# VH-VL binders against Adapter SH3BGRL (SH3BGRL), part 7

Target 1, 113 residues: Adapter SH3BGRL (SH3BGRL), of Homo sapiens (Human) (o75368)
Amino acid sequence: VIRVYIASSSGSTAIKKKQQDVLGFLEANKIGFEEKDIAANEENRKWMRENVPENSRPATGYPLPPQIFNESQYRGDYDAFFEARENNAVYAFLGLTAPPGSKEAEVQAKQQA
Key: E = the ipSAE of ESMFold2; O = the ipSAE of OpenDDE; V2 = 0.75 times the mean of E and O plus 0.25 times the DockQ between their complexes.

## First folded at step 4 (VH-VL)

Design e25 (framework fv_diridavumab)
Fold by ESMFold2-Fast, scan of step 4:
Structure e25 (fold): chain C 113 residues (1-113), chain A 118 residues (1-118), chain B 111 residues (1-111)
Amino acid sequence: as target 1 above (113 residues)
Amino acid sequence: EVQLVESGAEVKKPGSSVKVSCKASGGTFSSYAISWVRQAPGQGPEWMGGIIPILGIAKYAPKFQGRVTITADDFAGTVYMELSSLRSEDTAMYYCARGLDYEYFDYWGKGTTVTVSS
Amino acid sequence: QSVLTQPPSVSAAPGQKVTISCSGSSSNIGNNYVSWYQQLPGTAPKLLIYENNKRPSGIPDRFSGSKSGTSATLGITGLQTGDEANYYCGTWDSSLSAYVVFGGGTKLTVL
């Protein structure tokens, strides 16, 4: 299952917009997901901070939401999601099979041929 | 009831640093933005910066970038503001204030007087 | 100089109404919510209005807010002597870096 770590209060318009972009994409494409609110739940906050890989952590502070996992497997942050979307590779990014007939399925088929 | 309790008044010399604390009680501390807003005698409020404790990353107003450091002890419910290289014009009342996403400030501390004098 | 412009003072008699203006630009008031604060002498500011026109619990209906374009207005009706205070508008400025800006303040005198 896809898990998106978000903060219900972020103090940042940019973070709020990034969270909405990710959640909106998942909802529009009917991809099942769980929101993990780090603002309301200390265990979610701790787990996210411990499970974002070292090379994906900022030099200062904590990893910023949104952070995306498939089960316990780290998939990426907003920048990674955005790049995947630009490249028609969001389903692969999430560790999912693209729907038949989609732009991404077509791109993947050409690369795997 | 949410309360913000600030540390006591400080008198400092030019060139030194001051560190003021703000302890939050009641309500949900970690998910709100805690800001530092100062007010010089006879002047309006000036936002210095703030932090959302759960994110651990502070924002600073451009005027204070490089001189102010805001940190949080999430589990102690305390936010700190350190202002370095003090000048006489830093003499002011320093408030901590709680806000949702920095959009507005619904609870304020009573203020800490910082006087910078030779 | 403040990024947000307010008149330095306003005055009226008990029972009358006043309006206090707050003028900014598209990068602040034009694109963001406006809040208003009351500051009585010797006290911390107190939130009166948030999100342009909403009142926190405990704030009387005598206080109202509105926003049009790059300007906001605080309205106070049925003036009472206890309303004598400084009033400040505040908003987010999204120009170079997102940060909070306040108006220079308006001193309300109730004569």
Scores: ipSAE 0.021, ipTM 0.623, lowest interface PAE 5.7, mean pLDDT 85

Design e26 (from d03 with heavy chain S100T S101Y Y104E E105Y, light chain E100V; framework fv_diridavumab)
Fold by ESMFold2-Fast, scan of step 4:
Structure e26 (fold): chain C 113 residues (1-113), chain A 119 residues (1-119), chain B 111 residues (1-111)
Amino acid sequence: as target 1 above (113 residues)
Amino acid sequence: EVQLVESGAEVKKPGSSVKVSCKASGGTFSSYAISWVRQAPGQGPEWMGGIIPILGIAKYAPKFQGRVTITADDFAGTVYMELSSLRSEDTAMYYCARDTYGWEYFDYWGKGTTVTVSS
Amino acid sequence: QSVLTQPPSVSAAPGQKVTISCSGSSSNIGNNYVSWYQQLPGTAPKLLIYENNKRPSGIPDRFSGSKSGTSATLGITGLQTGDEANYYCGTWDSSLSAYVVFGGGTKLTVL
């Protein structure tokens, strides 16, 4: 299960856009996911901060949403997602198998050989 | 490096309200949590509440719910705490304190501002 | 009063070692990180330990922390007269609706 940690009450236009980009991609590609709202739920905020690896935490301040996990495995933040998307590697980034016939599926097949 | 500068001492009458400020030197607070912690004479610290401006989240200790309001002005780099319906028991040193991950520890503290409530 | 229990005082001679305990429950220390603060007379509290056993930059190795079950311990070795202060533990309490709690404090006297 893909889990996306978001903040529903954030006033930041940048954060809102990044959250919409991630969620929109997942929905458009029919990838199942759960939204985890850190603004409404303290346990979600606690879990996110404890499970974002230290080397992926910002030098200053809070790890900012969106933050992406597959089950309990950290996959990355928006910048990592965006880079994966630019490289046609989003399924690999999420820890999933790309759909048959996609450009990414061809790359994954070669890596598994 | 990091400095939290609080507004000056206040002397207030019972039943009034007080609003104290906490300014970060050198930039924005928006991605940090800022809490207000008070300490009455001879007592230990007591957490009142805090705010994470960039997430739009404010949390208040149950004891102060309805009497305390914490707000932030990101442009000014300032966090405010307003406490209403003051009583003599509210006489204390009031600190602002910063946390990177929200509420579990405070890595930088202001020097504190004294609020005295007396008739 | 205080949700977390600390001994009210502890004392030792310069160069010795002391430990300060902090006892809670499964809803606070048992499930959450513990921090420790030093407060010298007339000053704001200063972070000594965070996330159970980590030291901020500038805190000497003489200070250490540990956590086991629902209790935490602050250790101070090589005691110096400048260590005379009140010490407070702190944590999050899930049962109190997102509430930060502190211990009642321990006064350390260096004899």
Scores: ipSAE 0.369, ipTM 0.751, lowest interface PAE 2.3, mean pLDDT 85

Design e27 (framework fv_diridavumab)
Fold by ESMFold2-Fast, scan of step 4:
Structure e27 (fold): chain C 113 residues (1-113), chain A 120 residues (1-120), chain B 111 residues (1-111)
Amino acid sequence: as target 1 above (113 residues)
Amino acid sequence: EVQLVESGAEVKKPGSSVKVSCKASGGTFSSYAISWVRQAPGQGPEWMGGIIPILGIAKYAPKFQGRVTITADDFAGTVYMELSSLRSEDTAMYYCARSPYEYGDYFDYWGKGTTVTVSS
Amino acid sequence: QSVLTQPPSVSAAPGQKVTISCSGSSSNIGNNYVSWYQQLPGTAPKLLIYENNKRPSGIPDRFSGSKSGTSATLGITGLQTGDEANYYCGTWDSSLSAYVVFGGGTKLTVL
């Protein structure tokens, strides 16, 4: 299951747009996901901070939402998602199998070969 | 270099409110937690609450719930603390302090303090 | 009122070693990291130790921290007159709604 860590009460327009972009993609493609609100839930905030890999964290301060996981495996932040989308590789980025007959499915099949 | 610059001293009457500001410079202010810690004359520090501006959330110590409000202006890089229904026992030095992660996990930088005096 | 208990004062001569204790309970020191702060007269507190035993850059290694069970200790070796200050421990209290608590402070006098 895809988990997206978001901040529901963030005043940052940049963060709100990035969160909407990720969630909108998942909804439009009917990809199941769970929202994990780090603003409302301290355990979600702690888990996200501790499980974003060292080389993907700022030296100090919070890793900014959205942060994307498949189960407990870190997939990336917004920038990684955006790059995957530009490269027609979002399903692979999420650790999922692309829908049959899609351009993504062709790319994924070739990557596995 | 990181600096937290607090607003000037305040003298207030009992029953009024005071609003103190803390401007952060030299660093990424919004992704850090900023707390308010007061110290009455001759006493130890007392945590009032804190805010994580980028997440839009604030947390308050039980003693101050209902009387304290902490807000942030991300554009100005400034955190505010408003304390209402002032009493003489609110006379203290008020510090803003930064935590790298959660509210008060530890305070790595402190403002120089704002004196608030409550007198009739 | 302080939730964490520190001795009110401690004293030693220059060059000596001193330890300052901080006692709490399972809901605070027992389950959470401890930090230590130095406050010189007329100044804001300054971080000395975080996460029980780590020093920020610029803090000399003669300052050390440790934690055992529900108590923490700040150690200062090679005492200097400039170390004369109040010292405070701090941690989270996980009871109720979780909040930051500090010790009442220890005045260190270098005789």
Scores: ipSAE 0.265, ipTM 0.749, lowest interface PAE 2.8, mean pLDDT 86

Design e28 (framework fv_diridavumab)
Fold by ESMFold2-Fast, scan of step 4:
Structure e28 (fold): chain C 113 residues (1-113), chain A 121 residues (1-121), chain B 111 residues (1-111)
Amino acid sequence: as target 1 above (113 residues)
Amino acid sequence: EVQLVESGAEVKKPGSSVKVSCKASGGTFSSYAISWVRQAPGQGPEWMGGIIPILGIAKYAPKFQGRVTITADDFAGTVYMELSSLRSEDTAMYYCARDLYYGSGSYFDYWGKGTTVTVSS
Amino acid sequence: QSVLTQPPSVSAAPGQKVTISCSGSSSNIGNNYVSWYQQLPGTAPKLLIYENNKRPSGIPDRFSGSKSGTSATLGITGLQTGDEANYYCGTWDSSLSAYVVFGGGTKLTVL
């Protein structure tokens, strides 16, 4: 299952917009997901911080939401999601099989040939 | 350069409240937390709590829970610490400090110069 | 008493080496990173060591840190008169409600 770590109490318009962009895409495409709120739950905050890979963390400070996982496998942050969307590769980015007839399904089929 | 500028000294009566401000510059509010640490005369530092302004997440030390409130300004530049029900033992220097890891790895790399708060009749 | 225990004072002459200990428990030093801070008279604390043994930019290599079990040590070699200050250890306490704890401080006098 797709898990999106978010902060419900963020004062950042940019973070709120990025969170809604990710969640809106998942909803629009009927992809099942769970929201993990780091603002309300310290365990979620700790888990997110520890499970974002070193090369995806800022030099100092915290990985900022949204952070995206498939089960416990890290998929990326908003920038990675945005790049995947621009390249018609969001399903691959999420670790999912693209819907039949999509450009992504064609690419995935080629990779398996 | 990173700077934390604290508000001026306060003299308060027992039972009142004090609100100290910390204005951050140089990008301090992005992915960092701001903590409040006090130091009574002749004593070591004591952590009161901290906030990650960009996330709106605050955490308080058990000793201060219910008496301290840490907030961030809606102008995204200033953190406040309000301490209520003041007692004489609250007389101390109050520092704000940048917290590079909020949680089990916390350490403080930049400190404000401190605000003296004196509680007396 | 502070949660973390430090000797109240240490003294040495210029050029000598001193070590300052910091003792805690498994819920703090035993399970978490230790930092060290220098406080000169009339000033705010300054970060000397973070994550047990790392130095921020601008801190000379004569300052070092180490951690073993539930204790940490700050080492200062080649003592200079400008090192005369109070030194504090700090760490996270992972007990039921996690929070930052500091040692009671050690006053270093350079003779």
Scores: ipSAE 0.057, ipTM 0.659, lowest interface PAE 4.8, mean pLDDT 83

Design e29 (framework fv_diridavumab)
Fold by ESMFold2-Fast, scan of step 4:
Structure e29 (fold): chain C 113 residues (1-113), chain A 121 residues (1-121), chain B 111 residues (1-111)
Amino acid sequence: as target 1 above (113 residues)
Amino acid sequence: EVQLVESGAEVKKPGSSVKVSCKASGGTFSSYAISWVRQAPGQGPEWMGGIIPILGIAKYAPKFQGRVTITADDFAGTVYMELSSLRSEDTAMYYCARETYYDSSGYFDYWGKGTTVTVSS
Amino acid sequence: QSVLTQPPSVSAAPGQKVTISCSGSSSNIGNNYVSWYQQLPGTAPKLLIYENNKRPSGIPDRFSGSKSGTSATLGITGLQTGDEANYYCGTWDSSLSAYVVFGGGTKLTVL
């Protein structure tokens, strides 16, 4: 299950747009996901901060939402998602099998053989 | 009832350090971040940094990285800001202020009354 | 010195209307919510407007906010002598590691 850590109360329009972009992509492609709201839920906030890898944290403090996980495996932040989307590699980025018939699915199949 | 109570005025010599405290109540430690904002005489506010007390994770403005340290004592319900290598231009009013959002974005809904720090020889 | 630009002063008579501008860039005002703060002489700043145009409980409706592109505006109608204060805009700056920036302030004098 894809889990997207978001902040429902963020005062940043940019963060809200990034969250909507990620969630909208998942919904449009019928990829199942859970929203994990760090603004309303202290356990979600603590889990996210502890499980974003050290090498993926900003040099100056807080990891900013959205943060993307497949189960407990860290996949990336918005910038990583955006790059994957530009490269038609979002399913690989999420740790998922691409839809049958896509160019990405063909590439995934070849890599695993 | 939300209150942010800051420590008293400080007079410091150049090259020393100052540590200001902010005691927060009304649920601040369980659901909000606290920032430090200073204001030099005749100037606008300047964000120094903030902390999410429950996580102990601090973030600093680039100008103050290396000179400022923000810490929290959950048991005492208190946030501290320590500024080192003081110079005369550090003379200012220092405020603690509550951030409404957990990601260090948003606005400051409650402010302490401010602590005057004077750096003089 | 400030990242956000405000006029240093504005003035008007009681009962009149003033507007205070705040100019930034795409990395701050253009992409993020704007807040406004009122600072009476000798006091801490007080939140006046948040999320571009919303008022906290207790702030009268003669105060309003708006945002267009990379600029924001604070409007005050029906000026009262008690409005004489410094006004500051504030927002996030995404290019500066997503930290908070403030305007240099505008001194409102009610003549």
Scores: ipSAE 0.021, ipTM 0.639, lowest interface PAE 5.5, mean pLDDT 85

Design e30 (from d03 with heavy chain R98K; framework fv_diridavumab; at its last look DockQ between E and O 0.63; V2 from the best seeds 0.00; counts 0 for: pae E 3.4 > 2)
Fold by ESMFold2, look of step 5:
Structure e30 (fold): chain C 113 residues (1-113), chain A 119 residues (1-119), chain B 111 residues (1-111)
Amino acid sequence: as target 1 above (113 residues)
Amino acid sequence: EVQLVESGAEVKKPGSSVKVSCKASGGTFSSYAISWVRQAPGQGPEWMGGIIPILGIAKYAPKFQGRVTITADDFAGTVYMELSSLRSEDTAMYYCAKDSSGWYEFDYWGKGTTVTVSS
Amino acid sequence: QSVLTQPPSVSAAPGQKVTISCSGSSSNIGNNYVSWYQQLPGTAPKLLIYENNKRPSGIPDRFSGSKSGTSATLGITGLQTGDEANYYCGTWDSSLSAYEVFGGGTKLTVL
C-alpha cells in the first residue's frame, strides 16, 4: 500500500498544494493509499525521519511533506513525483503496474514490440 | 548566518503572565524549528516546548502543559512564548533555540533573557 | 533532579582524556538520538554532538559521543583549560506527551 506522509496543520501554501496534488492524483487514479499525518502523530513523524534516506534530507533543515512510500520502501518527495508525472512514469515511481490504457502502459507496450 | 534575539528582560509579579519574543534572522523562517529552554540560577536547562511553524506543530513539556503557549508570526520571523500563572520558581534565564534536524538538537541559541518573578 | 542522570563533576589534567556519562531509560536514550552541549560561564549552551555521535561543523574531533543501551557517553581527549565548563546531555523522551529532556549537568574541572 502507498503511504503518503503529510502535515495536516501545515501553515505553508506550498506544502498544502503539493500534498493535495499527490493525494488528488492517487484519488483520481483509484490508487489505494494511507495518509500518515506527522503533525497529529509523533510516531508517524519519527518513522518518517528514520526512513527518509540521508541523501534525501536537506542540509540545513528537515525533510518536508509530502513524503511517499510504498509499504516501507521510500519512493520520493514531491519533486520526484512531479518528475515522474512529466515522464509518464508515475506508476513505476510508486512501484505499481500501470493500468491498461494509460499513457505509461502504452509506452511500455511499445518498448516490448 | 542564523541569529536569534530574545526580547528584553522582564520583572513580573506572581500570578501574572509574561510573553517573550524571539526574532530569527539569517535564513528562511520556514526552515526553523524553534524551542524555548529555560535555566534557573545554578540549575540545568529545562525544555519548555517548541514549534515547527511550517508543519504547524507545537509541543510542550508535561511540566508546562496548560501554562505555556508558543506561537509564530512567519511574516515577522518571530516566535513567541507566553507563560501564565507566574510563580517565584519561574525566575530564570529564558533561551530560544533552533535545531536543524527538527528533532530538538539545538545548534543555534539566543543569548537569553531574564524573567524575574517577585512581589 | 532530571530524568537523565549525569555525575555532578569530573576532573582530569590538561592533555588527558575524560568521559562524562548520561544515564536514562528505554523511553529516551534507548530509542532516541542523544545530543551533548557545552556551557561556559555566562553563555548559552553550545551543541557539541548530535545524533549520538556526529559533530557539527567547527567542533574538533577530540570531542566524541557514543551510546550503548540506555546510557550515553561524551568523550573529550587532549583536555585544555578552556574545556572547563558544564556539560549537558539531551534527548527526546517518548513517554506520555513526548518531550525533550536534559541531564542535570556535569562540571568539568581541568586540574
Scores: ipSAE 0.319, ipTM 0.761, lowest interface PAE 3.4, mean pLDDT 87
Fold by OpenDDE, look of step 5:
Structure e30 (fold): chain C 113 residues (1-113), chain A 119 residues (1-119), chain B 111 residues (1-111)
Amino acid sequence: as target 1 above (113 residues)
Amino acid sequence: EVQLVESGAEVKKPGSSVKVSCKASGGTFSSYAISWVRQAPGQGPEWMGGIIPILGIAKYAPKFQGRVTITADDFAGTVYMELSSLRSEDTAMYYCAKDSSGWYEFDYWGKGTTVTVSS
Amino acid sequence: QSVLTQPPSVSAAPGQKVTISCSGSSSNIGNNYVSWYQQLPGTAPKLLIYENNKRPSGIPDRFSGSKSGTSATLGITGLQTGDEANYYCGTWDSSLSAYEVFGGGTKLTVL
């Protein structure tokens, strides 16, 4: 299951938008996910802080939501998600198999041929 | 270089409240935790709590839970600490400090605000 | 009554090496990064070491940090008169109520 760590109480419009973009994408594509609110749950905050890889932590301090995991495996932040989306590689980004008939699946099939 | 500028010294009566501000200059701390650390005369630092301004997420030390409120104006680059029900034991230098790495390791400190609680 | 325990004082002559210990528990030093601070008289604490053994820019390599188990150590080589100060260790405590904790401090006297 995809886990998206978010801050529900963020006052940042940018963060809210980024969160919504990720969640909206997952919903639209019927990809199962869990929201992990770091604002409302201290355990979520702690987990995110500890499980975002050191090399993926920004120089600007705390990793900012959204942070995306597949189970316990870190997948990336919003920028990584955005790049994946632009390249039609979101399923790969999420560590999921692209559904048959999807553009991503077609591209993969061609590459394997 | 980030500088943390704190509000001026305070003299308060027991039972009253004090609100100290910390403003960042020369940079931003939106994605960092800003903490309040006090130090009573002759004592070591004591962490009171902190906030991640951009997220509005505050954390408090158990000792101060319910008596301290930390807020942030991210747009103004200012963090506030309000301590209520003041006691003589609250007499101390109050520092704001910026987290460096996300683990509440403080690389920048304000000069401190003296709060004196006396009858 | 500090969560982290430090020796109250250490002393050495200029040019010598000193070590300051910081003892905690599994919930703090055992599981979290340790930082060290120098506090000169009348000044705010200054970060010397973060993440156990890393030095901020501007901190000379005479200062070093290490951690083993539930204990941390600050090392100061080539002791200078200007090193006379109070030193504090700090770390995050991941107990029931997670919070930052400091040691009681160590007064370093340069003889």
Scores: ipSAE 0.169, ipTM 0.757, lowest interface PAE 2.0, mean pLDDT 91
Fold by ESMFold2-Fast, scan of step 4:
Structure e30 (fold): chain C 113 residues (1-113), chain A 119 residues (1-119), chain B 111 residues (1-111)
Amino acid sequence: as target 1 above (113 residues)
Amino acid sequence: EVQLVESGAEVKKPGSSVKVSCKASGGTFSSYAISWVRQAPGQGPEWMGGIIPILGIAKYAPKFQGRVTITADDFAGTVYMELSSLRSEDTAMYYCAKDSSGWYEFDYWGKGTTVTVSS
Amino acid sequence: QSVLTQPPSVSAAPGQKVTISCSGSSSNIGNNYVSWYQQLPGTAPKLLIYENNKRPSGIPDRFSGSKSGTSATLGITGLQTGDEANYYCGTWDSSLSAYEVFGGGTKLTVL
């Protein structure tokens, strides 16, 4: 199960747009996910920070949502997600098998040839 | 790299309020998690509350809920702590501290602001 | 008063070793990272140890931390007169309101 850590109370337009972009992709592709709201739940905030790898945390700030996990495995932040989308590698990024007929599955099939 | 500069000492009467400021520099201010921690003479530190401005969250310790308000001015790069209904027991050193974790690892501290509540 | 228990004082001679204990419960130390802070007279606390046993940049390896069950320890080797200070442990407490709690402090005297 894909878990997306978000902040429902953020006043940042950039954060809101990034969160909507990730959630919208998952919804459009019918990928099951759970939202974990770090603004409303202190344990969600604590868990997210502690499970974002130390070398992926900002030097002088708090790790910002969205942060993406598959179960307890860290997958990445918005920048990592965006790069995966540009490379047609989102299912691999999420730790999932691309569906038959998807663009990513087609790319993988062509690479095997 | 991160630097916290607190406002000057305050002397207040019982029943009044005090507002202490903490100006932060050295990173992206709005993404900081900044806490207020006080220390009464001869006592250990006591967490009062914290704020993460970019996330729109503020949290207060139950002991101070209803008396403390923590706010941020992103343009000024400043966090404020206002404590109301002051009592003699509120006489303490008040520190702002940046934390890397959201209120349980305080890696940079201000020098502290002395608040004295005296009749 | 404090939910984390530390001895009020410890003492040792220069060059010796000292250990400061911090005892809690499953809702705090048992489930969460422990930090340690040094406070020299007249100064703000300074982070010595985070995530049980890690040192921030600039903290000498004479300072070490460990955690076992619901207790944590701060170890200081090669004691120097400049180590004379109050030491505080801190952690997250899930049973209160999910926020930081500090120990009562330990005064280290180097004689």
Scores: ipSAE 0.473, ipTM 0.810, lowest interface PAE 1.8, mean pLDDT 87
ESMFold2 (binder alone), look of step 5: mean pLDDT 88; pTM 0.914

Design e31 (from d03 with heavy chain S100T S101E W103Y E105A Y108I, light chain E100V; framework fv_diridavumab)
Fold by ESMFold2-Fast, scan of step 4:
Structure e31 (fold): chain C 113 residues (1-113), chain A 119 residues (1-119), chain B 111 residues (1-111)
Amino acid sequence: as target 1 above (113 residues)
Amino acid sequence: EVQLVESGAEVKKPGSSVKVSCKASGGTFSSYAISWVRQAPGQGPEWMGGIIPILGIAKYAPKFQGRVTITADDFAGTVYMELSSLRSEDTAMYYCARDTEGYYAFDIWGKGTTVTVSS
Amino acid sequence: QSVLTQPPSVSAAPGQKVTISCSGSSSNIGNNYVSWYQQLPGTAPKLLIYENNKRPSGIPDRFSGSKSGTSATLGITGLQTGDEANYYCGTWDSSLSAYVVFGGGTKLTVL
């Protein structure tokens, strides 16, 4: 299951828009997911901090939401998600199989042929 | 390199409250967690609470819950700690400190603000 | 009185190795990252180690950290007179609704 760590109480318009972009994409494509609110839940906040890999942490400061996991496997932050969308590779990014007939599935099929 | 600049020393009477400020200088703190840690004379550090301003999150140590309030002024880049119902036992050096990972490790510290509570 | 237990003092001669222990429980050290701090007289604490064994930029490699079970250790090799200070461990305690806890401190004396 896809888990998206978000902060419900963030005053940052940028963070709110990034969170909505990720959640909106998942909802629009009928991809099941769980929201993990780091603002309201201490364990969610701790787990996110400990499980964002070292190479994906900022050199300074706190890893910012949204942060995306498939089960316990880290998938990426908003920038990684955005890049995956630009490359039509979101299902691969999420660790999911692209639906038959999708542009991503079509691209993958052509590469194997 | 960011520095944390704390407000000046305070002398308070028992039962009053004190508000100490911490300002980020030479960089940005909006994506950092800022904690307040106090140290009584001859004692070790004691965590009071912290805030992640950009996320709107504040957390307080159980000992101080109900007496401490930590707030942030995002535009000024300043974090505040207000401690109420002061007792002589609250006499300590009060540090603000930047978290490396949000409440887990403190990589940059202010110089400390001395708060003396006496009658 | 501290949730994390450290020896109150440790001593070693210049050039020697010293280790400082920090003992806790499963709800703190056992399940969470450990950090270490150096405090010279009259100064704020300085971060030496975070995430059990990582050093911030500018911290010499003669400082090291490790964690095993519910205990953590700070190691200092090539001891120098300038290392004379108080040392504190710190971690998160899950059983107390999650808060940061520090050890009682260890005073390192360089003989």
Scores: ipSAE 0.127, ipTM 0.666, lowest interface PAE 3.8, mean pLDDT 84

